# VHH binders against C-glycoside deglycosidase alpha subunit (carB), part 1

Every score and structure here is a prediction.

Target 1, 368 residues: C-glycoside deglycosidase alpha subunit (carB), of Microbacterium trichothecenolyticum (Aureobacterium trichothecenolyticum) (a0a0m2h8p8)
Amino acid sequence: MTALGTPIQGVTLYSFTRAFHGREYDLEGLIRKTAADGFGPGLEIIGFSSFRGFPAIDDAYAGWFRDLIDEVGLVTTSLAVNADIGIHRDRLLNQDELIEYMTLQIKAAAKLGFPIARVQISIEPDSMEALAPIAEAHGVTLALEVHADQYASHPRILALRDRYEKVGSPFLGFTMDWGATVSGFAPSLIEAYRRRGASEELLGQVVDLWNTYYEQGPPADQADHGQRFGSFIGLAARHGRPDLGIDFGINGTGLFGPARVDDWRTIAPWIKHVHGKFFGIDENGEEPSVPVRDLVKLLVENGYNGAISSEYEGWHWNYWQSPFDIISDEQAVQRSAAEAAGSRMITDLAEARTQLGAWLPNTEGAHA
Structure headers, positions and changes below count from the first letter of each chain, unless a header shows other numbers; antibody chains aren't numbered by Kabat.
ipSAE, averaged over its two directions, is called F for ESMFold2-Fast, E for ESMFold2 and O for OpenDDE. V2 adds 0.75 times the mean of E and O to 0.25 times the DockQ between the complexes of E and O.
Where letters were taken out, [cut] stands.
Atom coordinates printed by the task and the answers are left out, and those that the model quotes come from them; centres of patches stay.

## First folded at step 5 (VHH)

Design j1 (from c1 with S52Y; framework vhh_podentamig1)
Fold by ESMFold2-Fast, scan of step 5:
Structure j1 (fold): chain B 368 residues (1-368), chain A 117 residues (1-117)
Amino acid sequence: as target 1 above (368 residues)
Amino acid sequence: EVQLVESGGGLVQPGRSLTLSCAASGFTFSSYAYGWYRQAPGKQRELVAAIYGGSTLYADSVKGRFTISRDNAKNSIYLQMNSLRPEDTALYYCAAYEYDSWGYDYWGQGTQVTVSS
C-alpha cells in the first residue's frame, strides 16, 4: 500500500514561448508574471531557449537568478536539457562527447538551482547508466521524457526502466508527458485547421483517422509508426492540401499519443517530473482532449510527490487564446482531481521546497 | 522577406554521407517548425524529417540514417544523411511553418542530392 501522493503545482515557461520569442517579455519579466499570476510555486525552464550561452552559466548570473526566484516566491523544478542535437555539421556526437555535453548541462542545472533535468527521449540506457554517478555528484535527477510516438510500455521505455532498476540510482527516472496518453484529437487544433481553410470533410477524416489509431493502440513497431505518419500526409494530399500534411503527421503521431492512462502504471515508481501538457480549455473549464482528472488520480494513487509543470502547447496553433488566461483553468482541474482522489496539490512554497529536497542556499548534496 | 536557402547537396556514392544546411532569414527563427521534404522526378513531395521545439520526427525510410537538428544562434536547420542509398536521390527542400500565421508557409528552392556510382 502506497501513501497518497501530494504533487506540487507548477508551470513550464515553454507555455509562453510565443510571448518570450515575440519579445513581449524577457526571462525576468516572464518569471515575475508567472509568480504574480499564481502559476507556481513550481517553475520549469527550457535551458537552451531561455539562458543565453547555455550551458555556460556565469556565477554572478546564477546568483542573480536564484535571488530572483527567491524574491518572487517560486521554486525551480526541472531544467529542460538537450541530448539529441547535431552540434557538428558533418557528424553526430559519439557516446563520450554526449556524456561530456550532458555533464555540462547537469552542472548548469545544479548551478541554477534545478533539482531535475528533463532529458530528451533519444538518450540510450548505457548513457543514462554512465550519467547516474555524475547526476548524483551534482544533486540533479535525470528524468527522460516519455512523449509520443513512445509511451510507458514502449519496448525502449521498458528497457530504460529495467536498466534504472538494475542501476538502483534515485537520480534516474522519467518525465511523464501527458501528450503520450491523449483521448482525442485536440479541438483547438481542428479549429486552427478550419481557420486555414480545411474543409469539414477533411477535418472529420483527420479526427476519424486518429480515432482509428486510438482504437488500435500504440504503433506495433517503427514500420507501423512510419505508415501512420505517412497516412496523415497522404490524407492531406488526397484532399488537395499537401500544405497541411506535415502538421497532420507531426501532431497525429508525435503530439497526440493514443496510449491509455493506465499504461503509465508500468513506470509510475520512476516518474520524477510531469509535463501537464494541454491544448485548450473548453467552455466548461475542462481539457477536452487530455484526461487530466484520470492522470492526476493515477499520480496521487501511485504516491507521486514531484511537480506537475502545466505545459500549454496549444500556443503552436491557438493564437486566439492567451496561455496566461487558461493555465489557471487547467491547474484548477488538477487541484480538483487531486482532492477527488483523497489528496491535494501542494501550492505552498515552503512545503514545495521541502518535498522537492531541491534547493538550499549555498548547499550541495542531500538534505540529511 | 522570409527566405530559406538550402546548401550541401551533390553527387555522392552509396553508403556515404552528406549534410544539408538550410539558412533562414527575415523572421524570428525559433517561432517556426521546420521540415525537410524531398521530391524525385515525377513523384509527389514527401516528408523526410521535421523538427519543432525539442521534438523530431522522421519518415520510416530514413529513420536511423538521417538526423535533423537546429542551431538557433545561426538561424539554421541541418539534415545529416548517413548510409545513403540510390533511392535517396531527389531534390531536397527546406520548409518553415508557423502554425498561427496562415499563409506564412515558406519553402526553399531545393538542393539536388544524387546517390550513384
Scores: ipSAE 0.000, ipTM 0.281, lowest interface PAE 11.1, mean pLDDT 84

Design j11 (from c1 with S52Y D100P; framework vhh_podentamig1)
Fold by ESMFold2-Fast, scan of step 5:
Structure j11 (fold): chain B 368 residues (1-368), chain A 117 residues (1-117)
Amino acid sequence: as target 1 above (368 residues)
Amino acid sequence: EVQLVESGGGLVQPGRSLTLSCAASGFTFSSYAYGWYRQAPGKQRELVAAIYGGSTLYADSVKGRFTISRDNAKNSIYLQMNSLRPEDTALYYCAAYEYPSWGYDYWGQGTQVTVSS
């Protein structure tokens, strides 16, 4: 019998990209504000967007960072890292070089106090297997992000899952991104298109086209994906708005994944971290395009004791609302959903630290 | 080693257009998000436009006038600047970050845009 999970409330600083890169806040300022606004206790940071010179982190800076986190009453959860093999202008990294590059980032995560490194989807099963002993040596869990246009039952994701099962390392798993299982075209983006002069007829047809693909489920192959992408471009062109075509195509096929919530059951035991992706909150205090309640219920029912990092991604188009105003509303939906499922979200720092340490493998307590 | 090289800047009169180009090398182009930043003398560097995962983001001051685009086949990012104003005068920088993250992964040397009568 699996006990119900008690996920840890958290946030990713990615939600505040506009404020950070617009120089409204520096890293320290964002960390202090997220703590003060009650978005913790869990904190995810994107390595390359937040730490100058990443992955080169000196000991003094790492000490300052850990002291800051302790001072403000947060717990570090996931550090986003890079798996790019094209970092040299004249050649691609071979596997040994990729392992060296990833090892530097794993060391940076450990030095900064992050128990999880979020790995991007480009990494292959053989590389994840090779990284498992490195991850264990540094006490950092590698969680490959399942992001749209991928989904839990995608052949690539299933191949990774099967390799994880064969390797048997508790340091390998996935970051669940809710953008893979969207149930409606984001109304906030429809409003952004309306503000860019799109007609109500065009807006209705964009929603209808995405709903048609949602009913069909994820694309069967790359050709189907390409045809879907092209159909959004063609729709914009037929309405005299070719300037919107690429935007419709990429958002409709790459940001709003049409997979169903139950698809996550294929990898649920390997989920180590969650991106609580969302695009807006309506007048009823609900997320109209992401099935937050069903996603939290699935996590609770599968015994998930890790963190959910709320990730507001509507900032790409929603210039009329502050991300600081809507994260609390989305987190309230998560807490309500956990309670409705017979559990709760953890919001207490001490309880979050204790549970995260028990949930993730540790170097001393890990069993091979 | 990632390298970004900006081009297309110059002196132009108010109301005219310029297209900036950013040529990228040394990495898998399609795996990255891209942004255009600008820095006027005595001011901090500010984000002008970004392109990432099928979404575009624009500073309020340039919305409706500037358009960011990418050409994966040419490993290039473009900034089409229409209806230029004297306040658009700045050194313009191309930046690349790991998708979907936004940060100081890689920066170009900059290209000067001067809007003056």
Scores: ipSAE 0.000, ipTM 0.211, lowest interface PAE 11.5, mean pLDDT 84

Design j2 (from c1 with A33Y; framework vhh_podentamig1)
Fold by ESMFold2-Fast, scan of step 5:
Structure j2 (fold): chain B 368 residues (1-368), chain A 117 residues (1-117)
Amino acid sequence: as target 1 above (368 residues)
Amino acid sequence: EVQLVESGGGLVQPGRSLTLSCAASGFTFSSYYYGWYRQAPGKQRELVAAISGGSTLYADSVKGRFTISRDNAKNSIYLQMNSLRPEDTALYYCAAYEYDSWGYDYWGQGTQVTVSS
């Protein structure tokens, strides 16, 4: 019997992308507001969008950042890094170039005090294996994000898991993204489509089509995925709304993953961080499209002692509601779910720091 | 910063072919979904073709004449337009969607295609 986990409460600043890019808040302002609003103690930041000149971080800036985090009473969890091999217009990075680029980002994570680097899903097993000794040298765990249109039992994810087992490094793992295991088309997005003039008949058929795929489960292969994507585009076109087609396809196949909660058991031992993805909170204080309670229960039952970074992604379409008004409600669902599972969420800073340090590999000697 | 740049537009005679290119930068090209839209004078913007992984979709007006393709090594999306008609005259836009970096819907500036003798 595995001891019950006590996940750490946290948030990712990705939730506030519009506020940051719209200059409503600079990075310091967002960090201070996040702490003041009680979204911590865990804090995830997107490296390439938040730090000017990333991944080049000078010592003075890193010191200022660490001092700010300490001042406001947060603990850094995950730094989202860029594994984009397409950073050059006319060519892809080869493996050696990718390893060098990733190494700079790992060093930046260590320097800024982040014990985890969230790696994008496109990275290959050979690259993760090559990065393991670099990750260990810098005391930064690499956690490849599993999100839709992939899922825990996806052949690519299982191949990565098998490579992790073979390598045997405690510095390799996954970031669990709850968007892979959605149980309903997000009502907030249906409302956004309604505000864009979509008919109730079209909206009902979008929900019905997604529910059909949910019953079938994840796509069998790339051709099935493509057929599903095309079916959403075709639906929009048949209703005289081809302007909505790609949006329907991308959200229906790439954002709202139809995998079941139990699918996460295939990689549960390798989960190092969690994106508590969500798209809205209803008038009853529940998330109507993401099975938050079942996901938290799975993490608790599997002894998960890492952080859950609440990730509000409804900001892509919900222009009428502030993300600062909704995160506390989702975090309340997480706390309630952990308690119902016989455990609790950690919200105390000192306890969070102690547990995160024990949960992840020893980072003594790193510039973290 | 995510950027889409269309090229290959121009004046072409009816019955001829033209290839549009969309060059992308600032993101993981292979992880994105892409489409070509067009806007004719005095009309609404409409989807012409879309590509995602192994799937392609075409507007009924261009099926059998237009082909969308992608070259991940060149970070480019192409629209091969055969048997062009005066009705194909429009400003053509490349669009992309990215999951989890910069938000939704990225659009290029457009490239003009004029089909006239």
Scores: ipSAE 0.000, ipTM 0.320, lowest interface PAE 10.9, mean pLDDT 85

Design j3 (from c1 with S52Y E98R; framework vhh_podentamig1)
Fold by ESMFold2-Fast, scan of step 5:
Structure j3 (fold): chain B 368 residues (1-368), chain A 117 residues (1-117)
Amino acid sequence: as target 1 above (368 residues)
Amino acid sequence: EVQLVESGGGLVQPGRSLTLSCAASGFTFSSYAYGWYRQAPGKQRELVAAIYGGSTLYADSVKGRFTISRDNAKNSIYLQMNSLRPEDTALYYCAAYRYDSWGYDYWGQGTQVTVSS
């Protein structure tokens, strides 16, 4: 029986991408705003969008950044990095080049004081195995993101889990993204499509199609996934809206994952970080498309002591609400769910720092 | 800047083949889904073919005749059009969609395909 977990409250700055890229806030201003609004103590930052010249970070800048984090009363949790083999216009990276590229990002994470690097874009088991000693040498845990169109029991994810088990490195794991296990098509995106002139009949059929796939569960293979993607495109085309087809396909198969909450139990021991993905809060103060309460309960019951970085992704289509007005509502649902499970969310900075140091292997000294 | 540039259009006789190319720049090519659309004179724009990772989708009117493909090393999307018909005459354009962007699609300027004797 595992002791109940006490996850750490946090946020990813990805939630505020519009404000940052629109120059409403620079990085310092956004960090200060996040701390002032009480979204911490945990903080995830996206490396490539936030740090000029990333993954190259000079010593003076790293010192300034660590001092700022300490001043505002936050703790760095995860640095979002990419295993992107397409970084050159004229060629793809081979495995050795990918390892070199990832090593630069691991060094940047360590230098900036992040104990975890969230890896996005596809990476193979052999590459994760090769990166394990590099991750250990720098005191940075590599946590590959499990997001829709993938899920915990996806063959690719299970292959990575099996390699992690064989390697036995505590520096390899997963970032759990809640978008892999949603319970409905986001009402805020339906509203965005309505504002783009989609008919009520089309909108109803998009919801119905996604619900059909939710009942069936995740696609059986790549061919099934392709057929599902095409069914959303075909639906849009039949209603005279081919301009919405790819968007329906991407969101319906790639953003709103139909896997069930219990699917996460297949990889729960390897979860190092969590993206608390959400798309809106309704009039009842609940997330209507993401089963936040069940997801938090699962984490608590499995002894999860890492951070949950709230990730508002409704900003892609919801131009009528500020992301700063909605994060606290979702975090309140998380706190309520943890309490209902017989535990609590950690919101105190000193307690968060102590727990991260104990939760993550050899990251003592990466925290102030 | 984000840019999609189509090429390979032209005048071709019925029954012949054309290959359209779409060159992408200003973003990470492998992170996007891509589609080929066409608009014939006096008709609505229609999706011809789409590719998301390794998955491909085709309109019924072109299925079995057209093939969409991607070359990540060349940052390019292709549309191989076989057994062309006069009804395939249209402006063809490439589109890219990235769901982690600002919720908008990128479009090329289009390339004209005319199938006539």
Scores: ipSAE 0.012, ipTM 0.390, lowest interface PAE 8.5, mean pLDDT 86

Design j5 (from c1 with S52W E98T; framework vhh_podentamig1)
Fold by ESMFold2-Fast, scan of step 5:
Structure j5 (fold): chain B 368 residues (1-368), chain A 117 residues (1-117)
Amino acid sequence: as target 1 above (368 residues)
Amino acid sequence: EVQLVESGGGLVQPGRSLTLSCAASGFTFSSYAYGWYRQAPGKQRELVAAIWGGSTLYADSVKGRFTISRDNAKNSIYLQMNSLRPEDTALYYCAAYTYDSWGYDYWGQGTQVTVSS
């Protein structure tokens, strides 16, 4: 019997990408608003989009940043880092150069006080193995994101899990992204398509097509994935709306993953961080497309004591609602689900810091 | 249906040239970024070249020898491979993806390139 987990409430600033890039808030302003609105205590930040000159972080700036986080009453959880081998305009990084580049980002995470680096899905098992001793040396856990169109039992993810098992490093794991286990096409996106002039007949058929794939489960291989994507394009074309076809395909096959909640059990012991992905809150205060309650229950039952960073991704199409208005509603669903599972979400800063330090390995220096 | 079909592979001697073609159908060609990948026996699949928004990128092992291009009117991408070496022997795939999407890749069936004397 595993003791029940007490996940830490948090948010990722990715939820506010439109406000940030639209210059409504600079980084400091967005951090202060996030704290004031009660979305913490956990805070995830995207490195490349948020820190000028990343991954180069000077000591004075890092000190200022840590002081700001302490002042506003947040705790840094995950820094989203980049494994892009194409960062040079004229060449790809070789494996040694990739390790060096990742090392700079791991050092930046440590300097800024982040105990976790969210690694992109594209990194290979050999690279994760090579990075394990570097992660340990800097006290930063590497959590590779499991995101649609991949899922917990995907062959690529299982290959990473098997390598983690062989390496035996507590500094290797996964970031669980709830977008991999969606149970319905997002109604907020259906509304966005309606606002773009899509007929009710077409909208109903988009929902029906996605539901058919949900019943079938994840695609068997890359060819099956391609056929599913093409079926969304064909549907749009048959209704005289080829302008919507690619959008249907992208969202239907790569944003709304049809894997089931229980699929996460294949990697549950390696989950170090969670992206609480969601796309909208309905009139009943529920997320109609992401099974938040079942996902939180699974985490609680598997003893998860890390952070859940609420990630509102509906901002891509929902121009009529502020993300600041709906994150609190989604977090209320998470708290309710944890309580229904016999546990609770941690929302107290001191308790969150203590638990995160005990949950993650050797986080000495993570806030230094 | 969304399809990518590679052609132009074959057996060539070292120092020779080949042009690979990838014909795309079933979607708006100009809305996608494109890449050429290869996989040799017993090795990981690797990116060889990419083209997106007028920009090109090449692996160090092929830079100066290979050139990627696209023809939007023909819905095709090409890989011009010069000064071929035995180590270029691999199954070559073309892929189509959107620049801000995680895991939205379409792949062709691959075309075999063998460089042997």
Scores: ipSAE 0.000, ipTM 0.179, lowest interface PAE 12.5, mean pLDDT 84

Design k2 (from e8 with R27F S56Y; framework vhh_8h63_2)
Fold by ESMFold2-Fast, scan of step 5:
Structure k2 (fold): chain B 368 residues (1-368), chain A 121 residues (1-121)
Amino acid sequence: as target 1 above (368 residues)
Amino acid sequence: ELQLVESGGGLVQAGGSLTVSCAASGFTFSDYYMGWSRQAPGKERELVAGITSGGYTYYADTVKGRFTISRDNAKNTLYLQMNSLKPEDTAMYYCAVYEKYLFGSDTYDYWGQGTQVTVSG
């Protein structure tokens, strides 16, 4: 009896990290470009990389930013925030210091008009519980990102879910990252390794090794994860390419998660935002390593009415495909998948604003 | 606040040597994988050397046998010793932090501001 979801089309500016850090666009220029290219209406921005002096945001700048978003016809969805406990020179932040640090970022999100703060995976259940009343006071939903090398049914994620259930706050949830549930090693990265002189034999064995782990599913524990990481390093070394070993290990175990799509059902009711992670588009207009159609179907079937922020992360190696050229192809796959599931994606600004306000608590008047 | 500050870049003649350093602060340095990447104008960024928290090292084929990466955990400092420098080594050199919890979120790694190395003939 659950009504089908109508997810909102969106993009994260993280997709354009190369263009932004290369100074091809300032923040205003990049926002105007993404709106003009039709990647909206939903917009996610990365706090620390995009806003000078973050998390300190002055009132005049916040007003200018909100006015710009309204002018270009976008709606702010998620602000990506940091939770690194190592930021202090006296070593690790204690819980009180972490809560203070997170509170500053939650205030910045509210001031800029973002209804969601994407929280990094390292935050523990006790800290999320302590942050719930602060999130509510500022009208910002905290969505802890689930990405590889973790996954929806990971013991740490289930412990967070169980704490969310006990706390009962509508301001606590998850950001679903599609990188946790891929179906193949990204062909664009294999091509990048080929361009770096890797042999066809080595490339075939990298793909075969990752496929073996996909069939086995996620690592059983930290030791199994470490052994998988080491197996990629060892593979590179055996082929006389130890220079590729760490890269194979990081991508094979940390970027390309081998969990299955259905694994997301363990936390589906708590999903507040989605990173539509992808690494390239093939000649048929499909993403060959991310099961976009099955992921969108799962979201639709579980009544998901939030935004899917397309996140091109192939920019680290896939220099022959500009995000400005291929995001529209990936978004077309999402729209097609939603329609095949008996629903649709929202692409209209007014409809997106109305639905986001009904989906998330306290998003009404975020631009007031 | 996480900070990476590179230093030691400059002008050097082909065949010469140079050491670049990265002073890290705001995180538990010893727990992280650290690396050096470089980027020449109009070219892609290339990871040239890396060192794990356990002290294991790797090198890109372009620099293998000529460059040595090392870390001093007591001083929170990463080093890249560059020997037998060639004009094609001319690039901006960046210090970077890698961690699996940062990787796959919205920050693949944290980069410093860079230090320029120019190798003349």
Scores: ipSAE 0.000, ipTM 0.225, lowest interface PAE 11.9, mean pLDDT 85

Design k5 (from e8 with S56Y L102P; framework vhh_8h63_2)
Fold by ESMFold2-Fast, scan of step 5:
Structure k5 (fold): chain B 368 residues (1-368), chain A 121 residues (1-121)
Amino acid sequence: as target 1 above (368 residues)
Amino acid sequence: ELQLVESGGGLVQAGGSLTVSCAASGRTFSDYYMGWSRQAPGKERELVAGITSGGYTYYADTVKGRFTISRDNAKNTLYLQMNSLKPEDTAMYYCAVYEKYPFGSDTYDYWGQGTQVTVSG
């Protein structure tokens, strides 16, 4: 039997993208508010959107950032980095240039004090293998994000897992994104469509269509995926709302992944970080579309001692609620679920720092 | 930030052919969902063709059998080959992409500036 995990409570600043990009908070203000509101101790930040000149980070700025994190009582967990070969308008990066670009971002993560870099799902197994010794040299674990429309047992994810097993590096793994294992169409998005004038009949049929696909599980192949996407577009058109068709298709097939919670067992040993994605909290204090309790139970039962970064993604359509008001509710569900599984969430800073350092491979480079 | 630039539109006689292209810059689109929509003045925008990250395609009934969507991931480019064009195909054609949270970014689709296709009779 594996010992029960004690996941670390945390949040990703992605949850507050509207407030940040709307200039309600700058980075310092958002970090201070996150700490003050008790969403830590774990903190994930999106590199490209949060740090000016990323991945070029000045020594003085990195020192200021580390001092701020220490002052407010947080621990940096994951830095979201890009695997984007289209960064130049006139050309694509070749493999050597991609490795160089990724190396700069790994160095930035280490300099800022992040022990994990969340890598985009589009990166190929050969590139992850090539980056393993660089990740080790800098003490930064590379955690490729598994999100919808992909899932843990997706052929591409299994190919990455198989490569990780062959390489044998403890610096390669995955970021588990709960959006891959959704159990219902988000009620907050149904409400957003209602506010855009969609009829109750149309809204009921969108929910029914997604539930039909949930019962079938992930699409069998690309033809099945395309048929599902087209069926959402056709539904909107039949109700005289072709303006909603693409949105229904995108969210129904790309945002709300119909894979089951147990699907995560295929890659559980390689999970290095978790995006606790969620879309709303209902009147009972539960997430009606993401099975948070079952997901936390799976992590606890598999000995997960890393961080869960709560990731509120309902901000894309929910303009009537503040994300600062609902993160604590979702985190309460996580704590309750861990306790029900015979464990607990870590919320103490010193304990979080000690456990994260023991959970990940050599992280001394991340604080250099 | 992702930028989409459409090209290849123009004036063509009924029964003719055109290929419109969409070049993406600022990031790659290899695992994004892509599509072509069109809008004529005073009409609603309609999706005419779409392609998944794995290359599966779908078409609106109005264009099925006449239009072909394809992607070239090595060139970061989306194409729409339009054959047997009809006057009712006259519209501004827009490239669209769904962004799949590559670094915690927005989930809304991006639209290019469009390319005008005019079919005369």
Scores: ipSAE 0.000, ipTM 0.394, lowest interface PAE 10.5, mean pLDDT 85

Design m3 (from e4 with S56Y Y105S; framework vhh_8h63_2)
Fold by ESMFold2-Fast, scan of step 5:
Structure m3 (fold): chain B 368 residues (1-368), chain A 121 residues (1-121)
Amino acid sequence: as target 1 above (368 residues)
Amino acid sequence: ELQLVESGGGLVQAGGSLTVSCAASGFTFSSYAMGWSRQAPGKERELVAGIYSGGYTYYADTVKGRFTISRDNAKNTLYLQMNSLKPEDTAMYYCATWYDESGLSYPMDVWGQGTQVTVSG
């Protein structure tokens, strides 16, 4: 039997993208704010949007950053890294150049104290295999993000899992993104459409259409996906609201993934990090569209001892509520769910540091 | 900064073909869902085709079987191959981004300046 997991509470700064882009907070200010608000101890940061000159990180800056993290009482979990092969104006990155670029980002993660690098879903199995010895040399686990419109049992994800099994490296795995396994159309987005003048009849039919697809599960093929997308656009047009059609299609087929919670069992042993994606909290203190309780239960039952980085993504449409006011409510659902499963979330800094170091193959910082 | 530049429009006889392209810069193109919309004089803007980062595609019923959307992530370029063109396909064609590397609709309504396609009868 697998021992019950004790996931570490955390947050990704991506939740606060509007505040950062609006210049309400610089990086230091956001880090201090997240610590003060109790969203830690785990902290995920997006490399290219947060660190000037990324992936070039000088020693003095890395030292300053590590000192800041220690001062505020957080532990770095995952650094989101880039796989853009178009970074040069005059040429495309070939395989060797991509590996070199990824190696620079892995080195940056190690230098800044991040034990995990979240790699983008577009990376191919051959590239992950080539990066495994580099990841090991630098003590950084590579966790490829699984998000909608893909899901755990998607052919591309299964191909990656099969390659991970062949390679046998403990430094290869996945970042689980809860957006792949949504159980209802986000009520906060329905409210945003209502504020844009959509009728209650139209809103009810959007919810009904998404529920129909949820019962069917992920699209069978590319043609099925296209038909689903078009059906949302057609629905908006039939109600005289073609201005909402693309929005319905995008969110209904791309943001709200209809895969079931149990689909994650296909790759559960390779989950190294979790994006606790969510879109709102209702008047009962629950997430009405993401099955947080079932997802946390699955992680606990599978012995997950890594971090869950709460990722509020309702900020794209919810302009009437601050993301700083909603994270703690979602984290309370996670703690409650872990307790109901016979375990708990780790919220103590020292315990989080000890467990993360034991959970990942990056123990004692021998490569840092 | 995010930039989308459409090109390849022009004048074509009915039954002909044309490829329009969209060159993207300032963002990680491969992580974004991309699409093509069009607007003819006196008509509403219409989404004609879309392609997600995972490779899934969408086509409006008006163009299905005639148009093919494709992307070259290595070149940061989106294409729309238009075959069997009809006079009713005459419109300004725009490209847009929908999702970033986190699966976000950000920004959903970013449009380029457009490229004009005119199909004569």
Scores: ipSAE 0.006, ipTM 0.412, lowest interface PAE 9.8, mean pLDDT 85

